# VHH binders against SET domain-containing protein 9 (SETD9): the designs that were tried, part 13

Target 1, 299 residues: SET domain-containing protein 9 (SETD9), of Homo sapiens (Human) (q8ne22)
Amino acid sequence: MPGRLLRGLWQRWRRYKYRFVPWIALNLSHNPRTLRYVPEESKDKVISDEDVLGTLLKVFQALFLNDFNKQSEILSMLPESVKSKYQDLLAVEHQGVKLLENRHQQQSTFKPEEILYKTLGFSVAQATSSLISAGKGVFVTKGLVPKGAVVSMYPGTVYQKYEPIFFQSIGNPFIFRCLDGVLIDGNDKGISKVVYRSCNGRDRLGPLKMSDSTWLTSEIHNPLAVGQYVNNCSNDRAANVCYQEFDVPAVFPIELKQYLPNIAYSYDKQSPLRCVVLVALRDINQGEELFSNYYTIVS
Key: E = the ipSAE of ESMFold2; O = the ipSAE of OpenDDE; V2 = 0.75 times the mean of E and O plus 0.25 times the DockQ between their complexes.

## First folded at step 5 (VHH)

Design p03 (from e3 with T96K; framework vhh_podentamig1; at its last look DockQ between E and O 0.56; V2 from the best seeds 0.00; counts 0 for: pae E 2.9 > 2)
Fold by OpenDDE, look of step 6:
Structure p03 (fold): chain B 299 residues (1-299), chain A 117 residues (1-117)
Amino acid sequence: as target 1 above (299 residues)
Amino acid sequence: EVQLVESGGGLVQPGRSLTLSCAASGFTFSDYSMGWYRQAPGKQRELVAAITSGDTLYADSVKGRFTISRDNAKNSIYLQMNSLRPEDTALYYCAKYTEGSDYFDYWGQGTQVTVSS
């Protein structure tokens, strides 16, 4: 009799091993990279939630318009008012281009980084860090980042304080801890990747992607979704960005959710999706690496 | 192996109601988004409704008339179709999202719904 129960448990484990892992947060304390000190200065938002939202909407809308020809199925599911809005926006863009370039309006799809540059006046990308043995870093690749600008998003699976993250946390340097204990797993490999993809599939609403999973690949659709590679500041390298928490409002356009690089581990309609953005603490020049001053103690 | 088996289709008069069922097997049902598609003669397959763990989506043509629901304990989804119209005549398919795919790619054999006077 005990054998059948164990087999049943094992089968259940196999079925849910990627989503429903027993929670022993013990390993988070053993990873020094997950231990961050939150200075009192970091408790204050550098920019308003409204400004964060405005920036994200601006960028995501631009991305959407750039890929408009690929959005036909999504558009078919949207209200006419929303469709008309995007049609109008496209018309304006085309008129602007016609005035400047007599060239055949082949709606040339731009790279996401180019869209970011056109939209915000700068672009960011991951590259080899200037720090020895740090691996990847994030750089301003083009333009000038003004103080107070959203420069990146921290992608990953969002866990509530009470949710299990044991297996995902083992040897995972990409765990971000929010002030309220919410955790974001920004690892793009291994079990973390599998969990994110699973959740993404779970929340897929027909043609509507409810999150961005492309940050897990080499072909990212949201160029901001590289925040997990931002290195911490050091004594030799002052922070030029900080982390800022942002809750996605319920009124967030559904067609733009496909660019959100975060997904909740557990589906909870009552809880807003937590995102973390990186905000510039000063003007950042082209070619500079981003360094964050945000530290949280994960205990 | 993933299996989706639709049932509940039939001939019905305009204005009547019909409930479709889909029984799913071969995967952890609760972990996946599900949907209903339909294909009318000579037309392309179209999404009718989709359901996640907590959200639903409807085609404009069926909004307010159709309701998609799921029962995880029974590994089933349902499509309650009210105020049926001749235009709703189609083969209705149950669909499952597949990881790594950009779209729903597992389909049942379908159940025929015919709305006619």
Scores: ipSAE 0.414, ipTM 0.779, lowest interface PAE 1.4, mean pLDDT 85
Fold by ESMFold2-Fast, scan of step 5:
Structure p03 (fold): chain B 299 residues (1-299), chain A 117 residues (1-117)
Amino acid sequence: as target 1 above (299 residues)
Amino acid sequence: EVQLVESGGGLVQPGRSLTLSCAASGFTFSDYSMGWYRQAPGKQRELVAAITSGDTLYADSVKGRFTISRDNAKNSIYLQMNSLRPEDTALYYCAKYTEGSDYFDYWGQGTQVTVSS
């Protein structure tokens, strides 16, 4: 019967919604937020949390070593064991004996995109999208992205479902909605920019930043922090990446938090920081634009 | 106008304790990270300790000996310095993070700590 067909289609549609909020008009009354729904059998994780963590630590450690001279104040705040670890890593690079297995050739200060290439075998950057009127897009600028690689992160201020998000929701297409109702505001302009910078200053420990704020500028230090510019797939442009939620573990190295492009709107020591990564669904070649599947279907 | 006023410095013998205070005005104190820096004669200024609403950070050389704390009702931060060493001799500065800046750039006049027998 028609009623049964309509109910089946509605439930199916309700379970496969986009993660993004199209736009939230001015909300001064604390009206209920729209949440994305997924079926219980659906898997949003393409790779393990261990693989995500391992990738982020590799990239962030390489970025830290690349700017070692600028990290002098941060180094003075670290335990001796951690200082020794970084000194040993630099000594390996300066050894002068080139081994067949040693691909670590980081020496002087390189651009962040070059560090990404040396660390993961590819780099990505934002540029004008191949889509008409889409504005920005994200491209593989060098190398080859293998299936299952972390290719980008969705930057921005993290709001829990009980937290107000009023003025920054107006005219803002960069609000990512997580399955549990957590929102990430990846807008690099206006009040969203001011809020992120304020939170970064609130959580700062001397020279030690708890988040990356450079994604708000023209000179990005974490080259992965371009996820908000990845465009939706379409009939002409198949998805080649998908969104995966990731919680930063409590044991994450404090000196590397400066590269995390996310910060909590309200301080909560008991809750892990939510991040969102974009993971490759197939091998992606140099020159290709990234297109995301905003649905929770990973296959 | 942001103002930071340090006090509590003095001359003490090795192994003794001092408490430094910093009174802040001209901004919403509870919303900002604060810190203590020190500068010994002929040396660069170095971070001693930093504090936010929920976290603290210490230089390795003072960890376990110094404790930073804040009182938002009094717009003040404190540095409790125990087991003082001659190497702790320096001018101690209170510092505030400037909104929109990537570093601490508001400093008080400093308070002198001298550890000598």
Scores: ipSAE 0.419, ipTM 0.749, lowest interface PAE 2.7, mean pLDDT 80
Fold by ESMFold2, look of step 6:
Structure p03 (fold): chain B 299 residues (1-299), chain A 117 residues (1-117)
Amino acid sequence: as target 1 above (299 residues)
Amino acid sequence: EVQLVESGGGLVQPGRSLTLSCAASGFTFSDYSMGWYRQAPGKQRELVAAITSGDTLYADSVKGRFTISRDNAKNSIYLQMNSLRPEDTALYYCAKYTEGSDYFDYWGQGTQVTVSS
């Protein structure tokens, strides 16, 4: 059982983070890291943390209401005021539909990408990159992305500066370095996938999912969680998005945490969960590929 | 093989207390979130309480009366049920959530709690 073996290694690493790190037994290949370089003009936040939060809450609430019939167990654990809020929102939504046959479509028939479009006025998806050697990329598939819009999220397991990232780092091009040294492993395969799923199960509190694991599958629930496939800019392809770091506030609605595509490697109540969003640097037209201003992690 | 064995159920009068126990084996206990569920006759199974390494969650109907706890050295979780009411009558199950899934696949046979005057 690779998940059980990797969880065993993870347990050992977690216990050892206060004692030592046994690199010799785990290091099969050495990949040197490069420092993240961010140009001075790229260090400024394009939008406020309030605007990031507001956008995520708007999208996540829409995803929750779209899937409301599957949320009954979660709802049973929420305060009555919160349950009433969602029941009222559904009542207004159903009242706005004139035809009875559309009631099922309004409750749970829309795909997450359609909900993204209905909510933000645009949708994104992965597809073959316009850069032949890059493999996958992320495109605006519908609508227009206005400057300053949150267009994607960088998924993955979040490691604090001092936490071990051994087998996960070997040959892994999806490690994102935050400015303060926090790492996000956005790889949706291999050991990285297993570690994320293990942490997700560890933190699940009854019916309450504390993170989104569906970005690891073919049927993603949060359509923003494709940011690991956004390619870096080049001389031939100017950046049209930037990365913006966001710490999830304590007031974040617990029933919406199921859509956060990040999870902390260590169970540590002292630090907020780090997320990274991608923010449009200009208006981005339908059909354009996203390119970021991030400057390389060596795999 | 994952095994979850509940015990501690019984017949009690309203206002009394019981402690349920669940002994777990076949997995690394400290790595998994656990829960207590209950099912009354003719009703769907519902969560009573859940516990991770650092957090707990309670259904509104039992909040303030029930306490979930875990002992990783004994591979066990417990449910302390105080101020029992007739509506707490149910078959109580211990559960382990499936790794990386919205579903739980592992739970015990249950222990009956009956609260009656």
Scores: ipSAE 0.354, ipTM 0.717, lowest interface PAE 2.9, mean pLDDT 80
ESMFold2 (binder alone), look of step 6: mean pLDDT 81; pTM 0.805

Design p05 (from e3 with T96R E99W; framework vhh_podentamig1)
Fold by ESMFold2-Fast, scan of step 5:
Structure p05 (fold): chain B 299 residues (1-299), chain A 117 residues (1-117)
Amino acid sequence: as target 1 above (299 residues)
Amino acid sequence: EVQLVESGGGLVQPGRSLTLSCAASGFTFSDYSMGWYRQAPGKQRELVAAITSGDTLYADSVKGRFTISRDNAKNSIYLQMNSLRPEDTALYYCARYTWGSDYFDYWGQGTQVTVSS
């Protein structure tokens, strides 16, 4: 039977071109929400995919080595060549100091932010924004961010364009829209948090996690996983970072997947995992807040 | 009620093959990562193989010899064991991984595999 509701949903869906699909389907026009958008003009990448991958591997390997003793269960399940690689890397980093370390009974590790500093020459962290009504923001807490550096990652559950994101989209300003229609839900609260944790548990291989869930807590393991808290630029606050889409290659080391702050909502393993990084548009000094150029769409 | 039931174990000579199966019930099977564990007499239980929706993981001792697979339509996982060795002799357990935790919430009763001449 023809229904007025179906015709109304079709007309709304056609008008808004998928941006408001969850809200349109629920017919909640009296409840405004925002959605982050990457304009088509931003199609050009600031740095190569190889540079993004190289940066992520460098940081994640450093985090793995810093936590090497706690990785014992994961290491027991990995090929000897992988174990040997990390043992060799650890020996090189601690050459001449290992004998001194043998005097200590407790294993000491660096904080993730300190590993980031030692690895890339800077640290970033979330704090209260310099904008009066913005809540959280992201700051360079130590060192210097050079132009072209990967400075942050946008965490969250990755939805393909055909996948339902209905309730998660209501009142949620942390949904990022990719150029191909892929959405990333970076909200650390409510149903979005439950969905991410559910997907993380689904994809686990014993002690080996396929994604980082610590960005949902106060103790973030991957210090880059703060991208959803970067505020939009304004006339008084120019953008100093931009968003860049990145697909995780199939050859990505399995033991380092635990540091990726993204997970696919679907069970479809044909598509590579989509990530989004934030890349510095200029040198950014210690104490500066990060500002991105993104468009906010209000329903 | 969650249940995991293993089958396919037996006595085989070295160099031969066995296929173990695990039938799961009482939960949405496709939503969970699954694994195979084994425990030999006097030894600690060890992970043999694990499977998610698309990724697999194997212990070094079985890599290249064993293959884990799943059939979501049948709510089952399988362990194809080739080139069996006496040291593969153990009780083999099917396990379901707990959502958002570092341990298994359900185990099967196990199926005995004995590799002997």
Scores: ipSAE 0.000, ipTM 0.308, lowest interface PAE 15.0, mean pLDDT 77

Design p06 (from e3 with T96A T98E E99W; framework vhh_podentamig1)
Fold by ESMFold2-Fast, scan of step 5:
Structure p06 (fold): chain B 299 residues (1-299), chain A 117 residues (1-117)
Amino acid sequence: as target 1 above (299 residues)
Amino acid sequence: EVQLVESGGGLVQPGRSLTLSCAASGFTFSDYSMGWYRQAPGKQRELVAAITSGDTLYADSVKGRFTISRDNAKNSIYLQMNSLRPEDTALYYCAAYEWGSDYFDYWGQGTQVTVSS
């Protein structure tokens, strides 16, 4: 597969990236980049960081519990303080006897989008956009999205403002620019895909993953990780969501990090991981496509 | 050709120490997450310790007694095992974790550790 060759390129890039800082400026003048950005007037957060964190923890906890048979193997590697949170479930699992649950008649696992619906009252998914184009869009597939809800996350590799990004940026419409200059590369193809997967492997602790890589596949585990496919608003398609930056706190549960669809390009545990969420500007009904109030510039 | 070769196992008395080594070849070592697993007779394989470029993880049963480390210049990882107990008796395996659904984990052949009086 192409991924094996591109991994070699990523390793070379990681070794030599600082040699190309001046070249990045020159490259941008010769090859147009598509950047997504939030205008200065949108600096104000729509909801609190506490509300974002609460929503993500609620969804990720539900996903974790839905897949408990597999997650119990990961728990065996984690400190007692983490395992104690799931003590009742571990006791049932390890004894091989279920006292209150139907053992043979009810399946214990749901699809991720069903868990999202049960947890937040709605689900979202990517599909062909309602715009006259071949591109993807994101739709509310079930339920009602209330104003102020977190409806999706912008996945991808996080580059700090001092970190060069070059080949990944050429012709890539999925680079999100944060107000502080941090970039998130949400492209699910080519070198961007290889870079994300490589970073995921770098940070893996045995079977315990520090980020979600399934948004790069057809079998997504975090159903929120579709934000890069949300289209720009227009006069005919008013914005119903907006982007909000969020830094993952150091206290974030280690067993739930596997659902975060972002990873730092360079390993730095001293800095919080940057994430970006999309927040509803109004109630959004089933069947509606999401449109964001952001700008895409081709330079 | 990817290879993982374990060494340093042996027979020791309870309370003593051993250091296991795993030499890796055939890949770019510094970019791989590595780990130590063990399997006692009649038991399933379990994770003992894992290491990345900046983090470590230990099973509760060995925390405070075992230390995992890596030397990227030598393409090697180590497991320092202190205060050994009879329950630590097992075949110890080195593993390297590849990222992505198109790749798989690499395993060594194992090295035997026996703790008995």
Scores: ipSAE 0.211, ipTM 0.636, lowest interface PAE 5.1, mean pLDDT 79

Design p07 (from e3 with T96R T98S E99Y; framework vhh_podentamig1; at its last look DockQ between E and O 0.42; V2 from the best seeds 0.00; counts 0 for: pae O 9.3 > 2)
Fold by ESMFold2-Fast, scan of step 5:
Structure p07 (fold): chain B 299 residues (1-299), chain A 117 residues (1-117)
Amino acid sequence: as target 1 above (299 residues)
Amino acid sequence: EVQLVESGGGLVQPGRSLTLSCAASGFTFSDYSMGWYRQAPGKQRELVAAITSGDTLYADSVKGRFTISRDNAKNSIYLQMNSLRPEDTALYYCARYSYGSDYFDYWGQGTQVTVSS
């Protein structure tokens, strides 16, 4: 039997329908991001899966083209049609600029944040939060984020609801809980960092990586991969973004998977990779900090 | 020690099918990406297909005809080869990709596939 305190907790969870997992219950630090009530009748998508996919492909394709000369080893592993596609796109892009760069180093001409701005009309980055003692926050650093835009991604190792996460959960404020019980561990330190790097190393096909690990470093390749640093809303700071779950479709281009900031702890069931995006609830101006709620938007 | 053992090769007529198997031992199979490579006489070894925990990659010459799969419970990968052509004639190798590196580190002994009328 579980004892009187545990019986009380189980009755409370049943009554309020909180999506509470046993390993999170053992976490000494309560993170509001992992405590979420979702009504049974709710749907948790603000924009379509097609809109999410379209945005990610647009950004990742632009990042790939920016680093095209560094991608030569990856391109040698891919069908000729894929190589031809990127060569054609690069030729069109080169002709589209009024000033032709004559650099011997034809590697990365722009920083990832600049590519994001050119692609979506805005850029985001982590910085010191406007909230006292909150540490990091995420800000719109350039441009305007329109309502409905994918503004960030929640990076980290993806755990199915029955996979072991006990030690990673202790004192970890960066575990996000999905509606189906899937967890995403976005902690950039300690055992969580080691686990992500291990999974990234496991799923490599030579130079071709199946996930982005650069969000764990100072040189971030996918500038959207800062979602774990978005602070919760409060009475003084209204939410301007919400979480939306997204499953990577089988048709996703393999060469662009290197920009996905998520990796499965185990693929034993051949499940699609779970990602989480943050979607703008209103237009967000340059200089504004992003604030989320720990509840899924349901309307 | 790490061992990769291929089976299922043989002589087949054009348009027929073969299934190659690779049995792995000596390591935690589910933690590694695996591949099938082939080498025809007088040619360099080339990638045919590769598989991670959830993703697959195929050479253009075999895409739509060959299917790579894995069974982690059996520590095995498979290559289902349909609509075989004379150009598919080669020695087929199972390979393990090196953990966290841009190369592979172990090969099987190879199994011969001959497609001829």
Scores: ipSAE 0.485, ipTM 0.806, lowest interface PAE 2.5, mean pLDDT 82
Fold by OpenDDE, look of step 6:
Structure p07 (fold): chain B 299 residues (1-299), chain A 117 residues (1-117)
Amino acid sequence: as target 1 above (299 residues)
Amino acid sequence: EVQLVESGGGLVQPGRSLTLSCAASGFTFSDYSMGWYRQAPGKQRELVAAITSGDTLYADSVKGRFTISRDNAKNSIYLQMNSLRPEDTALYYCARYSYGSDYFDYWGQGTQVTVSS
């Protein structure tokens, strides 16, 4: 008799596209709103990969330009065409500011959150959750998040299905499971942090950072990289965001990879880097906390 | 002890090819990004190419001509240099990148590459 129950649980578990902790599956019956039903795989994506990419590039480029003075070493490694592109973009920005503020071009570096707001019309940040005992949450701090907008990224080490994650998984509530079995460890502490840093260091190309490790610190360079702190929806708190998988294309600008909050565990880069973004299911107002579904059931 | 030993340098004519090798020891090779630097007489040392677990980077001056590769089983990296030019004349160094120091922390003794007619 116990075997059938376990098999049933296992089968149910396999039907979930997104998972965090196995024990949550045991409590799904108590929180039906934690489940997102997707009838077709094609409908799983709220926005196109192109739109995801476009958004990320837009934000990352803005961040890059904001920190342009710190990017001299990186720029020296880039083709002239790319350098020229960024110079042109800077020139345009400066001209625009001159026209508006008549103020001396002090290259005022903005905070990453401010850049996000300027770029997307909203900002997000970590704060104490409105849920009792939930710890941290993610809030819209400024602006309005429109439906379909990328609002966050789930940071962490990316494990292929066949890669061991046993030690990292123990007591780790920040394990995200993709539909295909890819796992993302979004824990910013302990062994998980060490593993991410190790991988990040491994993949660094001199001045070129191939991933963002700042999400592990208090000085976040990519303000979107807070998705691991988005709490699960409840019966009282409906989900206003969903998870969406995204594979980083090969044509992704190398100078912007420094803002990607994900790193592959394995050396084998035959597969594209998997990222998970959070997408707004509705308009989200300033001051609202983000809530997601932990589980997506593909039927 | 961390050791990097370069080999394969020499005198070649313009347009010829040369392959440099670097043998690494004293650390877990697969855990580190590696690179090739060069220093020409009277010039600053410059990064030529770097390799991670799956990505490569090249200086503009060598792009399309040089190829960096690694063999983790042999704890080695290589630099295939094609279409060599006189301006490629330099002492070439193998280097290990360290995340902890955020810099290339170990260097070999270098191998001399001279491109001359």
Scores: ipSAE 0.007, ipTM 0.275, lowest interface PAE 9.3, mean pLDDT 84
Fold by ESMFold2, look of step 6:
Structure p07 (fold): chain B 299 residues (1-299), chain A 117 residues (1-117)
Amino acid sequence: as target 1 above (299 residues)
Amino acid sequence: EVQLVESGGGLVQPGRSLTLSCAASGFTFSDYSMGWYRQAPGKQRELVAAITSGDTLYADSVKGRFTISRDNAKNSIYLQMNSLRPEDTALYYCARYSYGSDYFDYWGQGTQVTVSS
């Protein structure tokens, strides 16, 4: 079974010749066998799964190209089916180095937060919350967030309803509960961190990372992956984002999976990887803190 | 303390088979993806095959002819090479991949495979 899912991903991925084309990914997402539509769950979605996918692909592609010096070293060791998408850019990279031989200043790679701004028109970052005693929060640091924009992602290890979350769930305020009982452990410390890193190494395919582990560090590569620090709304602060569940489709480009800040606890081929994005409920101005309307169900 | 030791290389005729082995020690073997790389004289090192706990990835040039496998009880990975061709002649390396900014932590000294008539 394990080779069948990956083979299916490779075959569908080969439909993206040389570069990603967002409209073709959206056409594939209308196919029920590659995108898991659940009509009952759609009532909790502010934007379509196609719009979420398109946004993530746009951001991840920009992050990949910004880091291309490092990515090109890895690409040189990969099968032609993966690296052929970037052959034109690899040629430009070599030409760019030659042209810079007579220049005193080389253009530096941009920080991930700047890439986010250039791509979506806004950036977010964690900082001390504006709420007393709330600890960290997430702020719009630059630009304006339009209503319906994907603003952040909730990182962490994904547990199916029947899977053990022992020990990680005790006293852990970073457990996100999906509507169908799937849990995401967004804690970047302790046992939670160790489990995520172990799963990340387990799923790595040679030089290809199948998830992002940098959200566990001080040097994050996916600037969206700060959603575990978005505080819940309160009497003093109305929500301006909501959580929206997203299942990663089978055709997701393999070289961009390194930016997905989620990984399944079990190597279960029967379920797509669950991600959770945060979506703006209104326009959000520069300087505002993000607040969500997710609560623990009491019963 | 991490060690990767390749074996099983040699001289073979075209169309024949070889099995390479890589014995690993010094880490929890089942927690890491592993791979086989090769380097022919004058060529860049290229990925041949990679394996996780349940998924595999193959270079296009070896797909259908080579099979990677692992045995967690023996802390080993294997490369079954069938229908060998002269262009498969190379020094074959076993590698372990890890986290962090480096895309791999350790690799072995290699085992030579020579395919000639």
Scores: ipSAE 0.011, ipTM 0.431, lowest interface PAE 9.3, mean pLDDT 76
ESMFold2 (binder alone), look of step 6: mean pLDDT 84; pTM 0.837

Design p08 (from e3 with T96R E99D G100S D102G; framework vhh_podentamig1)
Fold by ESMFold2-Fast, scan of step 5:
Structure p08 (fold): chain B 299 residues (1-299), chain A 117 residues (1-117)
Amino acid sequence: as target 1 above (299 residues)
Amino acid sequence: EVQLVESGGGLVQPGRSLTLSCAASGFTFSDYSMGWYRQAPGKQRELVAAITSGDTLYADSVKGRFTISRDNAKNSIYLQMNSLRPEDTALYYCARYTDSSGYFDYWGQGTQVTVSS
């Protein structure tokens, strides 16, 4: 419990950590961490938006059903149109009598990475990179990634083209720049982490989260949310994935938004949420590390 | 210093209406989602309603009877309670949401609502 003066300083510090101050904000295009070069041929999408959406819905639905006992609490608060999708499962949940002579089978909850494997035929995870002293990398830990598969997502706070970003950009290698100038801050520490968590709390609707914040923790719920740890290609390592931008449609199921690892810095109900996926450029085998064709130019 | 102060509770007869208010201070009110919770004697605390900058959520037991609203200029949220029932009797708490699994970091002291004839 700090003293009165220290408490005042702490409260001012906490306010700065949770929200950016607009009048001191600078979006520095000359910062090499925010600049991205995309060759003309890479401006086009590798797979359709429908393929991206289909993959995300398939994975998120499987994660939701895997944790249904906990999710049924959230469903009780949602409109009838959402509850009706799960009526058969809710009826089983409400029967609830555990007698030794009439024992109901309890299905085991799987780890998120096992759900990913069961759903897409592969799993991925962050680990120490195969590159000497590169830090983290992302590996195919099980199965086979087919060409055109969504392999991961780039998590983080989404800043519109005209929104200021300054303190978060200082020394931050995890800021992704979209082609239209939208930025995604995927840093899992410091002020970037505090900003993301604050935005998630702002948009929370009771027990219902509008984005996934677990990528900031050791217990990840969306196993795809590791894209910021994918290393750039080099002379020694060819690219096997590429970045593709995706806008979440307005009709995205509300109960599945909790698995989206992105959140808008400013609340705008009319604008779609920007996400970024990594898509396989070739078949990728178990044990291989992911490398992106992302380039940064310094002028 | 974050403070949430509830008011407007009281004793009312079944079928009547009551409005609760929560005055917030010590933080940027518009940056936070807020909610109303209640705790009946011998029961666990339960969510009644939640509000963000654009969306609302209601417990099934109060849908169509209760309305949550906010006034960012006054740093306040309100709970309009219509068609009150004896089972609505509880201590009503205002809460501020966070990103954590505990999902609110501050609540007020509560305001008592008693529905009895």
Scores: ipSAE 0.314, ipTM 0.700, lowest interface PAE 3.6, mean pLDDT 80

